# VH-VL binders against Cytosine-containing mismatch-binding protein 1 (cmb1), part 1

Every score and structure here is a prediction.

Target 1, 199 residues: Cytosine-containing mismatch-binding protein 1 (cmb1), of Schizosaccharomyces pombe (q10241)
Amino acid sequence: MVFAIRIRQFHTTLVSAEKNGLQKLIPPRLKTIWNQMLVETKGAGNGPERFEMIRQKYKALTADEIQKYKNKLQEQFDAEKKRFMETLRSFTPTEIDSENRRRSKEAHSTGSRYYRLRHPDVPKKPSSAFILFYKELRNNPKLRQELGIPEAISTLVEETQNASKAWKELAEDKKKPFIDKSKALKEQYDKFMKEAGFR
Below, numbering starts at 1 at the first letter of every chain, in headers, positions and changes, except where a header shows other numbers; antibody chains aren't numbered by Kabat.
F, E and O stand for the ipSAE by ESMFold2-Fast, ESMFold2 and OpenDDE, each averaged over both directions (binder to target, target to binder). V2 = 0.75 x the mean of E and O + 0.25 x the DockQ between their complexes.
[cut] stands for letters that were removed.
Atom coordinates printed by the task and the answers are left out, and those that the model quotes come from them; centres of patches stay.

## First folded at step 10 (VH-VL; from o4 with heavy chain S54Y, light chain S32R)

Design t2
Fold by OpenDDE, look of step 10:
Structure t2 (fold): chain C 199 residues (1-199), chain A 119 residues (1-119), chain B 113 residues (1-113)
Amino acid sequence: as target 1 above (199 residues)
Amino acid sequence: EVQLVQSGAEVKKPGESLKISCKGSGYSFTSYWIGWVRQMPGKGLEWMGIIDPYDSYTRYSPSFQGQVTISADKSISTAYLQWSSLKASDTAMYYCARFGERWSYFDYWGQGTLVTVSS
Amino acid sequence: DIVMTQSPDSLAVSLGERATINCKSSKSVLYRDKNQNYLAWYQQKPGQPPKLLIYYASTRESGVPDRFSGSGSGTDFTLTISSLQAEDVAVYYCQQYYSTPLTFGQGTKVEIK
């Protein structure tokens, strides 16, 4: 009886450690030379002195040196990106979704922005019928005209509102193609997810 | 008008020290880097090094590193090239030149200083 | 070090004729981010300092006659004098400023035929 309890604790600790990995997972960013120098000079003086030091270092760089530096940064980024993607692959879509929910909640509470994680092998969720319609509106001036929607809208918010209104007012027979398409995409997505073992 | 005026011709013996000058005028001296270029008799141009007069940042060609010293006095808009101990092989025309941009081409040149080192 | 090699070493051209000088760098001097070639051309007349003619491979310096033009990219560059004049007798140098040390070509002497 005692041996069974220890195996369960090890599994929970491993799952907890793995969960901790996902929580800390941040997409890599390509660093600039300046940013890299800031990191390298951390602790080398006060703010102004440090900036001056960086300035002096930067001005001394030739085009070749700059290019070499950029290449190195790119390589680092690519390596980090690869690791990032591999790490993501080690998690299930469900785990990633759970983490995204957590991040979203936290971001909402703090007013901060969060990065939504996406499993690299999972296709994008299918677009809703409305989104398909909205995409069509953006690319089809004739449709916009037919629906009485202005071509030039000043803000994205207004555009979305107009699209939403148009969708609500749209006859069902005109909605049907978008609905059918969305349904088909969803079916394909679900099939893929099932076949891939993600669901 | 932008001008770089160099000191006059020098005749020296091996082992002697020498400091030649390049005075800039007609522009903000601290806004442009000054380079030194050697031209041996009948030969091509060799970049020796540069200085930023603003903060006296210097960078040398590896071939001239430790062989010469480049300096500047921004108060009098003057750059210098100096030797602690001349060799016969230092016989050459020396040009100062202004960088048009940082790490770029030389847009203005001094008239040159002829240095002759002979026993 | 980037080695700059000019060709020919000397060129004799008739007055009014085209003179072409080539310069090859051992490494590309194209700075991709700016899409600029870090190459300059100089003219040096006897007893005078060099004079800037062309920078960034193809940009003519102010006051330089239109008959002078620079072309090329990467490792291969050309200075062209479309119609050689008597005052164009000089040694011409290419120079890279892509990397340190800054390096010049060995020079091309242009003479009147």
Scores: ipSAE 0.685, ipTM 0.901, lowest interface PAE 0.6, mean pLDDT 91
Fold by ESMFold2, look of step 12:
Structure t2 (fold): chain C 199 residues (1-199), chain A 119 residues (1-119), chain B 113 residues (1-113)
Amino acid sequence: as target 1 above (199 residues)
Amino acid sequence: EVQLVQSGAEVKKPGESLKISCKGSGYSFTSYWIGWVRQMPGKGLEWMGIIDPYDSYTRYSPSFQGQVTISADKSISTAYLQWSSLKASDTAMYYCARFGERWSYFDYWGQGTLVTVSS
Amino acid sequence: DIVMTQSPDSLAVSLGERATINCKSSKSVLYRDKNQNYLAWYQQKPGQPPKLLIYYASTRESGVPDRFSGSGSGTDFTLTISSLQAEDVAVYYCQQYYSTPLTFGQGTKVEIK
């Protein structure tokens, strides 16, 4: 019993320690030339003088210099992105889902947005038959006309409601291509997830 | 009409100072960069540097850095090229020219200022 | 530094005939983001300042006769005078503005044969 308790505490502690790096993880962004010049001139004076110096240097960049900056920034971004993906792979999909839920809950309580993380090796969850139909509806003007869907609808809620109504009224033989496609995608997804040990 | 009018020819001795001028007219002087170009007798064209007359920002060709001073007085629409101590090797024709765009071609040129430095 | 090399150094052309001047840069002067070649051509007649003929490799400056044309991309450029006139006797220079220092070719003298 004592041994079992120690194992549970040890396991819990290890999982908590592993999540610390995940909580701080954010996706990298490609820097602008302006932002890179801010970094390069750090300590070159206070506020207005520093920004004026940067403005003068920025306006005086040649095409060659602009291209060199863009190449350097792209290389830095690619390296940071690779590191980010490696870090994500060191966590399980369950751990990433837990962190996303934590971020979502905190963001909702503060009314802010958050950086959602996606495990690079996990494929997207397959779409339902209705979602496949909705995507087809958005990309097919002739289908919208055939089903009597108004073009004047402006909100996502209204678009979804019209699509749902059209789906419910659609004949079963017309639903079947979407149902069959959804089932096939689900089978592929479930097989991959089981074989990969993710679920 | 866009014009760049330069100061007249100069005959100088080695070691003397000199400041030549380039007055722009017929356009918004502070809206365009001015460059200076040297042409030694019987030779080609060499870019010396630029100035933005709006804020006097300058950039020099490495070959001329520390050898000349480029300046401007926007209140009189005039750019300047200046030596503190002339050398015989400074004997040349000097042109001011306006950039059509930032870091671009030179769309208008001054008539040139011949500087002769001899003992 | 981008070195601009013109060819030939001098050429003699009969009135009404075609003159062709080549310019090669040691590095590409094509700014890929805008798909523009940062190259200009100038004409300098005896005792006169240079005059802009062509910019962005192929765009003729206003007031320049149609017989002047520019072509090429990257590192290889050509100025063509389709029918040489007496007033075209001059030295012609190419110039890159892709990188500093700005550099000119050594010039090509065009003469009447």
Scores: ipSAE 0.470, ipTM 0.833, lowest interface PAE 2.2, mean pLDDT 87

## First folded at step 13 (VH-VL)

Design v1 (from t2 with light chain K27R R60L)
Fold by ESMFold2, look of step 13:
Structure v1 (fold): chain C 199 residues (1-199), chain A 119 residues (1-119), chain B 113 residues (1-113)
Amino acid sequence: as target 1 above (199 residues)
Amino acid sequence: EVQLVQSGAEVKKPGESLKISCKGSGYSFTSYWIGWVRQMPGKGLEWMGIIDPYDSYTRYSPSFQGQVTISADKSISTAYLQWSSLKASDTAMYYCARFGERWSYFDYWGQGTLVTVSS
Amino acid sequence: DIVMTQSPDSLAVSLGERATINCKSSRSVLYRDKNQNYLAWYQQKPGQPPKLLIYYASTLESGVPDRFSGSGSGTDFTLTISSLQAEDVAVYYCQQYYSTPLTFGQGTKVEIK
């Protein structure tokens, strides 16, 4: 039983280290010029005096200086984004999905926002049969008329509600083209995910 | 009617101090930056520096940093250009001018102050 | 520093003829965020201070006669006087305000031929 204890401790440590690294992973953000100037003036005076110095320097930036700041901040962001993407690629899509569920649960419990992660190499999930139908409705006025959908100016919410009702009432033989296409797209997606090693 | 009225011509000797003035009228003095521009005899225009009269923020051309002092008294709508020790090479016409915007063109100019420095 | 180079240094033009002054900057003065060229033109008559003619390369200052116009972008700019008048005898300067130090061209003297 001694051997079993060591194996469980090793497994727990390995899983914890991997999950902990992913748990702390935050997408990079493009910094503002103000935030960069705040960093550059670290240690200058107390808070109000420091803010006044930053305000004066900020108001006195030339167009050239503003552009130089923007270029530098973009370069830093691009480098951070590259490292972030490389780190994400070291995890499986399943590991990332599990972390997203953990973040979602924690955010819901605390009323906080959370940063959803997406594996860079995983394509978007294929459209459902309903989404394919909805796309057809948007591009086909005659179909909308045949299904009794109002032609008046509608909000996106109203359009989605009308499409959902029409889908539920649609005859099965009319649904089949969309169901078949959705299934084929899903099979292609699943094949890609398996062959790419994302499972 | 925007006006910038400068102090009169000065004749000085090397080593003397000097403070020339530029009084703005016909606009909100603290809402616009003031710049100083030198024109040496027979030469073109050189930007020397700026002041924001609102908070006395100044910025100098590197060529003039440490050579002159730019200041303002917003209570009397007046900007100043000052030397602690004049040189013969300071002989020039000096203009104050108002920026139309921050770091911009000069939309109104003073009449100029001729400063002559000679032994 | 952005160097402003004007050409020609001197220009003689008959009354009523077109006068053209060129100004080149050593770097672009186009502020892309606003799509504005940070360039101005001034007129300085003998014994007088400079007077603003044009800003943002092509915008005519209020009260300036419409025979004056500005064009160009980036590094190459032109001031045009469509029909020279006697009162237009002056030295003309371009000036960039994209970067510090603010810099002027060396001037172009316009005379009546």
Scores: ipSAE 0.548, ipTM 0.865, lowest interface PAE 1.8, mean pLDDT 88
Fold by OpenDDE, fold request of step 15:
Structure v1 (fold): chain C 199 residues (1-199), chain A 119 residues (1-119), chain B 113 residues (1-113)
Amino acid sequence: as target 1 above (199 residues)
Amino acid sequence: EVQLVQSGAEVKKPGESLKISCKGSGYSFTSYWIGWVRQMPGKGLEWMGIIDPYDSYTRYSPSFQGQVTISADKSISTAYLQWSSLKASDTAMYYCARFGERWSYFDYWGQGTLVTVSS
Amino acid sequence: DIVMTQSPDSLAVSLGERATINCKSSRSVLYRDKNQNYLAWYQQKPGQPPKLLIYYASTLESGVPDRFSGSGSGTDFTLTISSLQAEDVAVYYCQQYYSTPLTFGQGTKVEIK
């Protein structure tokens, strides 16, 4: 019995994002075959039985079949992504920002991770002068040496702290290029937002 | 050393049943799949099917589906190929072979079992 | 089914000379995620079972002389014997294991000229 793995198109009915739709909006993720099989076998047995069933199904797959399966998952992901993006477009950047603030607050209170939503047609917010400086520090070993910042920092937190300290101690003439760049980016961003009707 | 030893040559009549064997040694028998390959006289190689001795999972080539049965007895590290009713057209050399990996190449082969079906 | 076609059907080569056998698959046997071609080469001497020479198109099986080499990708593959030896007289088969059913080429008979 060639068990035709009927990959049931789980049409996740993206419920029409009524005004409350942003709260439930989660970016889609590309599923692995294993993860997909876990979803498909939900309710088919107890944990061990289910695992064995998945193992058997996976074992039966040739490279070709695996590739086909992956392609299907990719297609599904792309479709979901498209829907996700369309849903986001139905909201204003202001609404999205409001939701992000809500999510951030909730995440901080619960210790959970949150997904930041981005309007697909809105450019990224311009980086601050400090962020531009920080990016440069990461990519410019000479600059790090000049500023007395160690090349290898064990943690992201320590790196950020060192960068912050360096920024504070940096001469104004050395800050100026980053400040000017940040300002220019902000002006461009604001112009775009105005022209696009988002502001 | 990895070895696959097959049962001896068989001479049968049409309509008779036959079961030939392939015994693995020198490795963990349940860790590798066994495939069966047919070679008709003066012809090329034809994959028939596979068995996972661990759980007796089998998959057949469409051309051999329902024509033969592949089985294994892991307790004695032996795989089997059997016919319920032989045909003259079943006259061939039959090889068992170990898969190097699942759904892959055959790294070790048995010496072959010649099956002759004649009236 | 993936059809494997070898060329030529027979090859006569002088001792010490290069022998080249081609194998073409009806569709690609390249597994992209691993960047591996699911193709093997076998040698079958008269009265003997096939012997694995090469797997994943270019990986030489342990114990196989280095005069054997495999190349190619996707649909076109080549087995090369750099210097034919007397012991290399055999029928050679390519095999794909990318998809079921597993399929072999029709074989190429290599003889000494």
Scores: ipSAE 0.766, ipTM 0.955, lowest interface PAE 0.5, mean pLDDT 92
Fold by OpenDDE, fold request of step 15:
Structure v1 (fold): chain C 199 residues (1-199), chain A 119 residues (1-119), chain B 113 residues (1-113)
Amino acid sequence: as target 1 above (199 residues)
Amino acid sequence: EVQLVQSGAEVKKPGESLKISCKGSGYSFTSYWIGWVRQMPGKGLEWMGIIDPYDSYTRYSPSFQGQVTISADKSISTAYLQWSSLKASDTAMYYCARFGERWSYFDYWGQGTLVTVSS
Amino acid sequence: DIVMTQSPDSLAVSLGERATINCKSSRSVLYRDKNQNYLAWYQQKPGQPPKLLIYYASTLESGVPDRFSGSGSGTDFTLTISSLQAEDVAVYYCQQYYSTPLTFGQGTKVEIK
């Protein structure tokens, strides 16, 4: 009986360490030379002094030196991106989705922006019939005219509301192509997820 | 009109010190870099170094590093090229020139200062 | 260092004829982010300082006659005088400003045939 309890504690600590890894994952960003110099001059003086120092360093750079610097930053970014993607691959899509939900809730409570994580090998979730309709509505002026939706909508919110209304009022025969397409996309997605071993 | 006016011709002996000048006018002196270019008799153009008159930032060509000193007095819109000890090999025409942009082309040139170093 | 090599060293051209001077850099002087070649052309007449003709390989300096033109990209550049005039007798220099040290070509002497 004692041996079974020790195995469970090791699994919980490993799961906790793994969960901690996903929570800390932030997509890398390509740094500018200026941003990099700001990091490098941290602690070298007050704000104005640092800015002047950076200005002096930057003005000293030739086009060649700037290009070399940018190349180096790009290489660093690419390396970080690779590591980021590899780390993401170590998690299941379900775990990633769970983390995204957590991040979303936190962002909503704090008013902050969150980065949505996506498994690099998982395709995008299929669009709903409404989203497909909405995309078509945005790209097809004839459809807009047929549905009596004005082209010049002042806000994204109004556009979405009009689209939603139009969708609700749309005849079933006209909805059917979007519904069928959405279903087909979902079936393909589910098949992929199953074949890939993600579900 | 933008003008760079250099000091007159110099005749010196080896071992002597020399400071030649380049005065800018017709533009904001601290807004443009000044470069120095050497031209030996019958030879091509050689970039020596630059100065930013705004903060006296300088950068030299490796071939001239430690051989000359470039300075500026922004109060009188003047750049300088200085030798501590002249050599016969320093005999040349020296031009000051304004950079059109930082680390770029020379859009305005001084008339040149002929330096002759002979025993 | 980027080495600038001009060709020919000397050129004799008849009045009204086309003069062509080539300049080659040992490395590319193209700044990709701006899509600009960091190359200039100068004219130096006897007893005078150099005069800027062209910058960024093809941009004509203000006040320079339109018979002067620059072309090329990367490592190979050309200065063209479409119709040589008597006042065009001079030594011409290319210059790169992509990297330090700034370097000039050895010069091309243009004479009237």
Scores: ipSAE 0.766, ipTM 0.956, lowest interface PAE 0.4, mean pLDDT 92
Fold by ESMFold2, look of step 22:
Structure v1 (fold): chain C 199 residues (1-199), chain A 119 residues (1-119), chain B 113 residues (1-113)
Amino acid sequence: as target 1 above (199 residues)
Amino acid sequence: EVQLVQSGAEVKKPGESLKISCKGSGYSFTSYWIGWVRQMPGKGLEWMGIIDPYDSYTRYSPSFQGQVTISADKSISTAYLQWSSLKASDTAMYYCARFGERWSYFDYWGQGTLVTVSS
Amino acid sequence: DIVMTQSPDSLAVSLGERATINCKSSRSVLYRDKNQNYLAWYQQKPGQPPKLLIYYASTLESGVPDRFSGSGSGTDFTLTISSLQAEDVAVYYCQQYYSTPLTFGQGTKVEIK
C-alpha cells in the first residue's frame, strides 16, 4: 500500500513538471452580475460608453431577472469549484507545497499577496488545546462568565488576550479535556497522513 | 403636491401621427420613472413601457416594442408617447403613471388621454 | 409572462358587509432575497384613473382607509374591504411587478347589492 502510493506520487510529479498547469491555477470566485455583464458586452464601446450601457441595463433588471442571474452564477461557480478541486487532486501534496513555496518567494520579492493552494484530500491541521479552548469560549457564554471574561465590546486582539490569560490561569484538571481532545485529533491526523503518504 | 397632467383628447384617422404628453409637477421629475398604460374600451390595464427621465433610458413591453416611441424632455418635466402611423386598433385611453420605486407599483396617475382613431 | 387572474369578475355586496377579491399569479411574485411579494392593488372608478391602494401585497398606501387590507403570498392574494361603503363601488385590479412585462389582473367590479 505504501509502495503503491510512492510509485503514483513519483509518476504524478513528473507529469506535472512537464505540463506546469499548477503554476497558473487559482481558486475560482463567485462572479457578480456586473462582471457577467462585462463579459456579455465585450467589444461594445470600450470605456465610459460600455460602462454606461451596463449601468442602464443593470438598473432596469427586474427582481425575477436578478434572481435568475444569481442562480445561474451560483451554478457556474459550483461547477468551476468542482473542476478546480479535481484538478488539485491530480497533483500530490508535495507538488502543491512546492508551488506554494514558489508563489511565496515571488510574492515576497514583489511585496504582494498570492493564492495559497490546499490539496482537497489533506485534512486541516489539528487544533491545539488552546485553540479548542478559545473556540469553546467563543461559543459558551456560561464558561466566559465563570472565568470572568468581559462580555463588553472587544477587538480581536483583546479577545485573544483575554482567552490567553484565562488559559494560563486555568487549573490543569480543567485543561485536560482540551488537551485530550487535541491529542486525539493529532493522532487521527497523523494516522491518516501516514496511511495516505501525505506526511 | 405631485401631479401628472396629460394632453387633451385626440380624434385621428388611420395613418396619421400623434404625440401625447404627460407633464409632472410637485416633485423632482428626473428622480422617478414614468410608465405608460393602455386601457382599451371596456378592457383592463396594459403596461406599455417605461422611461427614466434622468438619462432617457427606455424599456418596452414586448407587445408594444416597435409600435410606439416613449421619450421625455426633462427641461420641461414632460414625458411623451408617440405613434408614427396610427391604426384603428390604437383607439384607447392612455395613462401616464409614476413608479414609486424602480420596477414597482404606480403611486400617481395622470388623468388619461382618450385617443380615437377612425375613418 | 406572469398571468394575473382575478375572481370573481363581478361581486355584489351589501353596504357594511365584507367584500373579498382574489388574485392568482401564474408564477410566484415573492422576491425571496427580500421576502417581499411584488404585488399591488388599484381601485378605478368610472371616468377616473386607477388609484393605488396597496403595495407589497399588504402595505396600505397613505390616505387609503383602513377598511382596505391585503394578504397572501407567492401566487395567491386577497384584497378585503371589511365594511363596504358607497364610495367603494369601483373596478379593482391586482398588478405584479416581479417580472417584465408588468401585468394586471382582468379586474373585479364591486357593486352594492
Scores: ipSAE 0.531, ipTM 0.854, lowest interface PAE 1.8, mean pLDDT 87

